# Miniprotein binders against q9h3h3, part 114

Target 1, 235 residues: q9h3h3
Amino acid sequence: EDGFTAEHLAAEAMAADMDPWLVFDARTTPATELDAWLAKYPPSQVTRYGDPGSPNSEPVGWIAVYGQGYSPNSGDVQGLQAAWEALQTSGRPITPGTLRQLAITHHVLSGKWLMHLAPGFKLDHAWAGIARAVVEGQLQVAKVSPRAKEGGRQVICVYTDDFTDRLGVLEADSAIRAAGIKCLLTYKPDVYTYLGIYRANRWHLCPTLYESRFQLGGSARGSRVLDRANNVELT

## First folded at step 9 (miniprotein)

Design s36
Fold by ESMFold2-Fast, scan of step 9:
Structure s36 (fold): chain B 235 residues (1-235), chain A 84 residues (1-84)
Amino acid sequence: as target 1 above (235 residues)
Amino acid sequence: SPELIRYKIEMLLRWAEILLKLAEELFKEGDPEEAKELLEFVLRLLEMAIELAEKLGNEELLKRAEELIERAEELLRKLEELLK
């Protein structure tokens, strides 16, 4: 039964992506409407499958904010998947380096900073801060999960275009911290999500590339960022 | 693209089958409430697969989804009878 956890997480992720999203799109909506939208759809109250007590009667997969310059490019996900199946059959080692190479070859470069928070005021406050940073242009795009019927923590995802661009990843971290976020952040490349690499994966790969921890007082940056693969401080 | 739609259907069907087997195991192990929760999710994945297979016009994938739905609905019938 333990062997099915990664598949369950992958299935839930795809189902959420395919269900309707609640979107504030700054490309077509004035920034002055954001606060009303955030008040209407606090993530702690929006339910995954809808219910009478929530803002939504129908299923919601994600609550998202698109920045003015948002232009998604997922790369060649089909080519990535075909190459992944070939790699698994080939007997070649499956390592972070091999996955990085597959991602680069197929231009599947996006990634995201993740924060996990319990439903409640702190989640809604954190999401509001991130949403404002996106609408103001400090971040490109973000989404937050609705409240699951099983309960548990919700996740805020803040995307960057290229997980191999260390400077871009660090700039996103700085913008998240400037928005008032102080919780632990972990960074995951989307290639890992597409290939179903979660914490309990069968290849024993670390599912995150970077961790960011809030640095108390006097920090010019506001956080310490660690490269998890190499155990090296980047800030 | 049709190729991406086909890929999504294949993944939905694969995961639905894996999770359906887990739901069947939970039922046998005496966790009918957990089995029903997981089975409801399996049925949702299969509904998504059917909608995409119909859109794609792929009869083979549609038939595979329908076969898994039949298995899932049989387990759901047993669970609902047990939980009465």
Scores: ipSAE 0.384, ipTM 0.798, lowest interface PAE 2.4, mean pLDDT 86

Design s37
Fold by ESMFold2-Fast, scan of step 9:
Structure s37 (fold): chain B 235 residues (1-235), chain A 84 residues (1-84)
Amino acid sequence: as target 1 above (235 residues)
Amino acid sequence: SPELIRYKIEMLLRWAEILLKRAEELFKEGDPELAKELLEFVLRLLEMAIELAEKLGNEELLKRAEELIERAEELLRKLEELLK
């Protein structure tokens, strides 16, 4: 990879957040309409910039499903940015612990389980399972990226409201597994996204806090979860 | 808030400048197709920055965005001529 990859990924994330979203909002739309909406907007066919032949004629940043109880809280992102600038100029070490403390201080607590899948039936099927779990109340909110111009993997993001709440993070993992998802999952706190922590960052931080692998056989949870920051098995 | 809008504009401009420089390097290194792809993305970032700067009413940020878009459009003209 190129040394500009982290900046490019950060820019793409902000651009996607600012572009229009296709949203199924269970707070205002009956659950009975979900299947038709999923059939209309399969993520493998929705294109990032509205390519000919896609369901969308305009750019789409994200395809999202909001649960009935979903109540977003972004925290103090501006205060977080100011504190981050100060931390970098202070010469103090940049570690998972210092970033965690910054997030707590500024109430930037949300995070997400990530799964990366190639465009196709498996992606669309996985998204449909996640969307149904959100509408039925097992998960709070989720989104999936549209198909990129050059192809490549798409990402499903399943959000939790507090990355420091280990039980809540693990409960979301269980709900994802119960929805039939068996691929690798990684968990990223939104503070890392806001501060530009991606692969090959200059602080050599792992860009995710947790990893979940589907375990065939003996696991009561259906998965083995590793805490990447502390190198500790959680399940 | 005006402060959050300003923050978004500053980040968009910073990334646009970094990626524009990379597109210029790719063009010089003989990779015009990758340069054009990256440049198209840079132009989109600058479009977003301009829309926000206009909404905010900040002439300084708008001018910075316009200077970068002029530079980007100059590279785009060269790339389109080369790739025809």
Scores: ipSAE 0.370, ipTM 0.779, lowest interface PAE 2.0, mean pLDDT 86

Design s38
Fold by ESMFold2-Fast, scan of step 9:
Structure s38 (fold): chain B 235 residues (1-235), chain A 84 residues (1-84)
Amino acid sequence: as target 1 above (235 residues)
Amino acid sequence: SPELIRYKIEMLLRWAEILLKRAEELFKEGDPEFAKELLEFVLRLLEMAIELAEKLGNEELLKRAEELIERAEELLRKLEELLK
């Protein structure tokens, strides 16, 4: 549970990214096909490494929905990694501010809202809501993990283009809530993923920047969003 | 780009070596089931590294991946014998 856990999670993340994905691409597929695709590939039934009893016989890294306007930009990940190695060697403090500066310098700006749910109906229902919001244009892109061999919780990731754009991050949160999602959400910049900042990281950094909790409606926003680094309510 | 492919191979090899050492430790510590699960994952990382190294045409990286696979397969044989 030491630093080994962070390395293992980083390796699993890269392996999932490199394995095949099941994709509904709204740029090339009519929106009317979405419901059939969701019924064919419910995330609670799709297995990470394939299984005769699942919809997939081959490994699946991610199940994803791309919005009509989706245009990926990963930034300079190689330059980020070289700068990260130099920073670790320099002896300079490794802080959220230092990582933010590294991300900006190398244009690694994307980030994601995360929700963790147990395999089952609630996961499949939440994913369907998110997928529909993506295809309808309220969200840009999302993915969900397949069911792991261990049978632990699965994760839905809803991406935004720029983690430094707080308004954009909050707009994505609002769209997730409008889709009927009521569980806890946390926001993680992709720079943390690329640099291996997970639970139990060596630098004792919080692995997420924001937290969103559902709040019952009225005239109020559907959620309360907390800046985890500063412990300050944003909404 | 060739630079990005090289970066990915280096990361895969680095993690494969770290996790392989951990699998060897788990085998010695008496957790052969977890050691085997971790080792199966290590072999997948190495297969990815080999595919990329072949595509890149980098003989040094390919050789490093093949050496780690041989080490991993040796541990896998020991684990399969123990778990029978």
Scores: ipSAE 0.337, ipTM 0.754, lowest interface PAE 2.3, mean pLDDT 86

Design s39
Fold by ESMFold2-Fast, scan of step 9:
Structure s39 (fold): chain B 235 residues (1-235), chain A 84 residues (1-84)
Amino acid sequence: as target 1 above (235 residues)
Amino acid sequence: SPELIRYKIEMLLRWAEILLKRAEELFKEGDPEEAKKLLEFVLRLLEMAIELAEKLGNEELLKRAEELIERAEELLRKLEELLK
């Protein structure tokens, strides 16, 4: 077996959210201090539970950078969870459309572009580029996972305020590409995270709404973005 | 909010119980290394639940977490003996 279930992944996500975070907050810290902070806490070296020789002696759930304009709003997650239990009991089909409706009703609108990279130079370099874009104002907020005890790929999450705002989602993709990122990106609404929609979910839903692939086309550099559910090219 | 804290405790306890049962199954199936990895994670979830339950002042939730910890610690003792 793969060793992971949707419940296990949901538990890991909540545990990471609840453990201490290493945060560069551009609302209170000058941008000139970012490079030193990035050198002190490269994500390939920061360990999930602390280890001798790592930058951290205590557990770290996430390494995050907050932009100057960052204002967190998770919406009504409790109302969302109650409505989700009711939906499951009702026997109604669980589809991207019904989840979108739940998210809108409960104002759980944030989402994120995800990139998965192996620990190493490329991860640290990608994170530094994203972090600089956040403190310079091209992106709102981002976080990266620490290195797991068991190893494996780490994830960089770049957030947008509203997953139903397609233009805003695409603008974030463009800013990520402008920061020099060329790997595959996928976009996941936070409602899917709160409801435990991961790769191995029992409703057989695609766990992400969009994918972005780097593409050099004509004289312009950019990406092609696909709506995964409808199999429609957006760019 | 107290309601959100209570919700988080309930979810942590629910997942801890599910994963603890899986760790017990792995131990019985002869996979003690995987059982120990999962059990260490279960113990972290229960520690988080206890800290939140103490902060909330909810004795019922604290009692539920303590009962699961006793069960988890019993399994951990057996696993540590087998694994060195």
Scores: ipSAE 0.468, ipTM 0.833, lowest interface PAE 1.7, mean pLDDT 86

Design s4
Fold by ESMFold2-Fast, scan of step 9:
Structure s4 (fold): chain B 235 residues (1-235), chain A 84 residues (1-84)
Amino acid sequence: as target 1 above (235 residues)
Amino acid sequence: SPEFIRYKIEMLLRWAEILLKRAEELFKEGDPEEAKELLEFVLRLLEMAIELAEKLGNEELLKRAEELIERAEELLRKLEELLK
């Protein structure tokens, strides 16, 4: 994300979504096949644009695992985009509340916990843990980026159905921690991704709603979660 | 849906034009390596736009993508000469 504009990040996100995905779909594939699939497609070795020397010779946008109960619902992204352009010309303030209302109106409610890790064993191990949690039903769906040509960190995205459902967001965090994940997590609603709201946005909006930091201790095992918008500790 | 495909093409073309303009600025500012990396990405976006426009059967969107490719290829020729 260093030096990338909001438009560049948005364009990369759409290009990845449009390229082919490598998917383990627990709705149609037995859980017993997961370990072999993970060994075949470790994210540190799958290349974004393909390489005869990697597991893939063709472009891969994302490596994903769908849970048994996963039901995709992107909402009305086209209607959201039209409303966003109208909002920008209306003179109304562009705030987190206004964006939240647009998301609700157009049913663009999904969001995700993000973790950024360097290519290598740690990334592959983290992804395997998340993938198992999805297949076992503790999480709904997750994806991980392939290795980019220029290198840099890769991202694991763990989705929840509704970013306005705080309890659901926190339950996903707990499941991620239970899977053995100890790195920093940040939570971003998909509406921000669709509208190109990243760290360097024109409206100076914070692109994340929550942060989760690992903490090991008695009954508070797992994490400390901060509500970024309200500056309130939730755990 | 055809309307959602149109939306994606329009977004790809809009971003490609913005990023192409930025690549042209980087070239003028004396950052040819950064300009070339960005330009290569612009060409990937335009290829995606062309594939979708062909699938949609929309000649106007296809023509817009072709015009941006010509402009991108002109900058690429200048960058390759400079980076020799």
Scores: ipSAE 0.458, ipTM 0.833, lowest interface PAE 1.7, mean pLDDT 86

Design s40
Fold by ESMFold2-Fast, scan of step 9:
Structure s40 (fold): chain B 235 residues (1-235), chain A 84 residues (1-84)
Amino acid sequence: as target 1 above (235 residues)
Amino acid sequence: SPELIRYKIEMLLRWAEILLKRAEELFKEGDPEEAKLLLEFVLRLLEMAIELAEKLGNEELLKRAEELIERAEELLRKLEELLK
């Protein structure tokens, strides 16, 4: 994210979504095959464009694991985009609350916990833990970016069905921590991704709703979760 | 939906043009390796836009994508000569 413009980040996201995905789908594939699949496609080795020596010969946009109960629902993205154009031309303030209302009206409710890790063992280990949690039913769906040609960190995205359901968002955080993940997590609603809300957005909005930090020792929950918009500690 | 496909093409073309201009700047500033890396991404965006425009049957969007790819290919030729 550092040094990218909002337009560049939005272009990368759309291109990745449109390129082929490598998917382990627990709805149709036995869980016993997961370990072999993870060994075949470690995210630190899968390259974005099929570079020599990688496990892929063709472009890969995302590496994903779908849980047994996963039912994709992107909502009315077309209606959301039309309403967004109208909002921008209306002169009304663009705030987290207004975007939340747009998302609810158009049923664009999904969101995701994000973790950014350098290519290597720690990334592959973290992804394996998340993938197992998805297949075992503690999480619904997750994806990880392939290794970029320019280098840099890769991102693991762990999805929840409804970003307005705070309890569900917090339960996902707990499941991520139970999978052994200790790095910084941030939570972003998909409506922000669709509308191009990134770090360098022109409305100066915080690009994420929540932040989770691992807490070693005495905490009953294992992590501290902060509501970034209201600066309120939730755990 | 055709409307969502059109939206995707328009965004891909907009971003391709912005990033192509940046790649041209990097080439002129003496960063040919960074320019080539960004240009390869621009060419990928344009390839996606062309594929979608052909599928949609929209000749205006296809023409816009083809104009940008000609400009991108010109920069690519210069970069390949320099980095050869």
Scores: ipSAE 0.362, ipTM 0.769, lowest interface PAE 2.3, mean pLDDT 86

Design s41
Fold by ESMFold2-Fast, scan of step 9:
Structure s41 (fold): chain B 235 residues (1-235), chain A 84 residues (1-84)
Amino acid sequence: as target 1 above (235 residues)
Amino acid sequence: SPELIRYKIEMLLRWAEILLKRAEELFKEGDPEEAKYLLEFVLRLLEMAIELAEKLGNEELLKRAEELIERAEELLRKLEELLK
């Protein structure tokens, strides 16, 4: 029903992916250089389309940190999108199961934990914590959006290789919490992003598979993870 | 890789056309500020499409991108005149 909004969000996502990225690559750069890099490129100050007053004069799509063991694999995104077009015209019901099948068939398995934070100290501090966890090997890869022209929340994405690997998804959540992150986290498979399926979509699908809330007090300090698709508490 | 590049160009052009039509509607509806904001993004998508089409060496896709840019620039001219 919100097809126009979905097209706009899909276009913005592809444009961000195609614009230059500011990358700290721990596979080729000494960990000792991370603090200086974080100070040079705080996400609250890096602008999406460049500005003489910001750290960047040119467009920046994403600010990213790659871990030492990071091995990128996007799968067959073109095949996925062609199959999605065929599915839509086939009249077959579009369900979480059919999308999962398309993702597996085309090896588009990556997914991400998302944090949405307002520009400012809290965002920069959270990003620094995540970036250090990536460089130290507790997380594989992460990225954060630059600041939009008129503001709005920015997003930190922490990736896992396989959204069907529940244990791996939960291990990433634990590592994010260990890095000092206390805000709400939601987990989304990249297949939904590539197909333009966001919170408000015409197929009424929930693109969020998991939700993590910080738990303070009690017998153990950690997070409460909910399986949003099945409405089941995992922790 | 060339097939993936072609697919990306086709998606960029499709989205640019959809969003350009919406910018034209916003202009007609009396929301020139929102129309201009959306149009600036459309021009960015078209710039990306042109760069990829040139690298691919595809004359048809390049021509389609240039036709959309011409249409977008016509709207931009009208918006700048209205907004002064």
Scores: ipSAE 0.310, ipTM 0.744, lowest interface PAE 2.5, mean pLDDT 86

Design s42
Fold by ESMFold2-Fast, scan of step 9:
Structure s42 (fold): chain B 235 residues (1-235), chain A 84 residues (1-84)
Amino acid sequence: as target 1 above (235 residues)
Amino acid sequence: SPELIRYKIEMLLRWAEILLKRAEELFKEGDPEEAKEILEFVLRLLEMAIELAEKLGNEELLKRAEELIERAEELLRKLEELLK
């Protein structure tokens, strides 16, 4: 695929991050208010650029829930960008290992489990389950995209603070499964998002590090997790 | 930080230019509706870049954003005439 798709996705991600967010912040809002907030802003009805007929008349980039312990740390994104430009100019190979090292050096460590669902009741129900897990402390922070004007699937992102912490990544997967989620999950470090590593990247890198598949009645964790970068089954 | 704001402006301008070029190509290839949709997004990115550049007080970045918006507006004019 050409680079226009990857650049478009990167631009949409930054625009969404910069537009206003609808946030339930458990650090300052009682947990008893969550159900009313979820009913007011179901992600299947919140539109990306606003509509007088929807819950929002103005643009919304993300719908998010912050846990009580949420403490954002984006790391040194500017330093990461400078190092990335230098790496591309150097002629050195661009591999998962070199990207991991750039991320560690610049403290850009966060990552996320992704799930893609069509707009509708099942999306709203899945989001409600994730949001409750965040407010109850089983997950730290999550967000869901609003409905795009062209339609298509919406994405729920469930964050962990350090993609190099395998146990923390797996613990988040278990909590997502405990919330009743059965769809395919993939794990993406934020460094890949910042550097524009999507499905059509020019380096032919796998855009995600882990894949989680639900397994009925088979395992203690309820899912099978594959380390895609190293081709190793973790469960 | 001012450095992070500058980084965001640089990325917005870079992506706006890439997507604007794609919109120009779609216009020439006979896909004016898709070109207009991409162009509307480009104009949104440029509006964000201009707002940040004004807050940062950086004349060079503001001028770069203004040059791209002028180019985008010229394509928008052509697309609106074609889709009329």
Scores: ipSAE 0.447, ipTM 0.821, lowest interface PAE 1.7, mean pLDDT 87

Design s43
Fold by ESMFold2-Fast, scan of step 9:
Structure s43 (fold): chain B 235 residues (1-235), chain A 84 residues (1-84)
Amino acid sequence: as target 1 above (235 residues)
Amino acid sequence: SPELIRYKIEMLLRWAEILLKRAEELFKEGDPEEAKEFLEFVLRLLEMAIELAEKLGNEELLKRAEELIERAEELLRKLEELLK
């Protein structure tokens, strides 16, 4: 295990994206089939590389649910990466603001709320709640990692289409909370993922833009949301 | 997006080399089961890299993947000999 860096995490994420996905696509599959699909593929039991004893014998990179209105739009990732290379050689400051500008210019606007949970009933229950919210139209799309290592945490990603749309990001948080999720959530724009911005990156950037913490009977939304980049409370 | 494909191939090859070195060390330390797990992942990463390099038409990247496959196959032969 030792010696893993942000580069290694990016490479692992890339490998997962390239492997087959198990998908419930609400654009073509009736909502009535969701419960059976969730029972067949609980994320705590689906193994990353396949196992005759698990629901899958072949590798699975991600388990995903697509909403009825889901329309993939990655933007101009090639142009983003070319601009990133130019920025690094230009001597211009590399800050959240400059990355935001690159993302907007190249239409790489999607982002995601992340939650990390240990394999088990709580993970499967949380995923089922998120999946139902997606199929019912309260969220657009979500995915969850398969089980990779003994005791390691798995991640649920809930996507929004525009990380610069604060209201949209907060509405997704509210929908996640309404689905019964009470754990810590962090929000990461996909531009950071494409450029390899993880913890301990060489640019010393915070890898997330927002943080959401559950509150018992507090706010109308059920959570407190902090803008990590600007250090501003949004709730 | 040839540049994006190239970037993906280079990252896959880098990861494969790192994990292959770890598998070789685990084999030397007497942990053949864990060495096998890393080796299987290395071979999958190399297969992905080859598929992308073929689409890109890049012979240099294909050659780098082939060199790592040769190292992986050498470790596989040693594991098979040890495990019978």
Scores: ipSAE 0.064, ipTM 0.455, lowest interface PAE 5.4, mean pLDDT 84

Design s44
Fold by ESMFold2-Fast, scan of step 9:
Structure s44 (fold): chain B 235 residues (1-235), chain A 84 residues (1-84)
Amino acid sequence: as target 1 above (235 residues)
Amino acid sequence: SPELIRYKIEMLLRWAEILLKRAEELFKEGDPEEAKELLRFVLRLLEMAIELAEKLGNEELLKRAEELIERAEELLRKLEELLK
């Protein structure tokens, strides 16, 4: 992220969303087919643009697993974009609270736990655990980025339907930990992604709302969750 | 929504132009591998813009995308010659 402009990151996000996705959809596909699908499309081997020797000959934007109860609702992203332009022109302060209000007004409520891992066995193992949790109903939906050329980290995104529902966000964290995930997790509302809020943003906003660190044997949940804006531990 | 499709094309073309200029700078600065990687992404943005412009039936946007592709392909030829 540090080597890219906000425009480059926004372009990559839109392009990935628009390119074809490899999807295991548990609403229409038997759960017994998941292990074969995971073996066919390990994220460390699926390439963004379809390189020779990869499982894919064509570009792939995302590799995704949809749970049986998955019901997508992106809200009014077009209205959000128009309101964002008006807000920037208005001279009103741009704060986490103002962005939260825009998101609520336009029903852009989804968010995601993010984990960044290098290509390889650890990434593929983590993705398999997440995918199984989605198909088994402990998580709602998840996706993982394909491999970029010449390495770099890949991201697993685990979605919740409402970033303002703190209990739901924490329940997703617990389910991720129960799936065997021990790496650092950060939680980002999709409104921040749509508006281009990344690490080096103009408004100096923290790009994520929560941080989860694995806690060995200490908590009932297996992790500590920090509210990053208020510097308060929630667990 | 035709307006949403138009908005997406405009954004794709804007980003493609900005990033193509950066790829050209990287080539001149002696970073041809980074230039080539960025250029592959630029070409994908332009392919998307063309697909959407064709769907929308907008000849002006289609021409703008095609002009940027020609410029990108010229840089690609130079990079391939250098990195052969």
Scores: ipSAE 0.383, ipTM 0.775, lowest interface PAE 2.0, mean pLDDT 86

Design s45
Fold by ESMFold2-Fast, scan of step 9:
Structure s45 (fold): chain B 235 residues (1-235), chain A 84 residues (1-84)
Amino acid sequence: as target 1 above (235 residues)
Amino acid sequence: SPELIRYKIEMLLRWAEILLKRAEELFKEGDPEEAKELLEYVLRLLEMAIELAEKLGNEELLKRAEELIERAEELLRKLEELLK
């Protein structure tokens, strides 16, 4: 597990994206069906590669909920990848600022709040809360990883349209907290995912931009958010 | 998009080769169970690469994927012999 390279992590992420997804799409499915769907596909029981004893016999890459207003926009990923190859060849420093500029230039702006939880009741309960917030319109879209063959933590991803829009990022954090989530959250822009920026990357970049910690006895906001790239508290 | 699909195939092939090399090392180090688990994942990546290369119609990428799957199948044969 701790022997996983950035290339291994990127390969796993790509395989998950390419495998079938279990999707509750609120654009086409009545909200009244959500509770039954959540009961049928609890993330602690859905297996990554399928198992006769689990809810799925076939591989599942992600379990996702799309909000009524969800409209995906990936930007110009091809242009981003070409520019990334040129940047690596150029000898120019690879920094959070340089990656931010590539993302803006190619309109690859989406990002996600990440929470990592062990398989079990707390994961399923957290996912149900997030899924309900998506269907009710407080969040746009979210997904959760299925249970891996080797075990380990699972991840819930809650997406925002624009990682450079700090207010939108903070609004999503507030909605996650309002859903009862109290664990550590980290925010990763999708440009980092497309370019393979994971832990132990060659450029020694932090793989996340923002961090949110639940506050007890602090402000009414419920969380303290840090911009890790600039070392500045946003709340 | 053909260009994006090509990029995805090239990344799948690159990572499959890296992980296949690791599976071969685990086999030589006497960890056949770990080697088999990693090899199952490698075969999954290669299946995806082949499907995408066939849809793209790119003969060069398809050939590269087929060469890696032959290598993976050879390791699978050795693991099956060892574990029977």
Scores: ipSAE 0.011, ipTM 0.317, lowest interface PAE 9.3, mean pLDDT 82

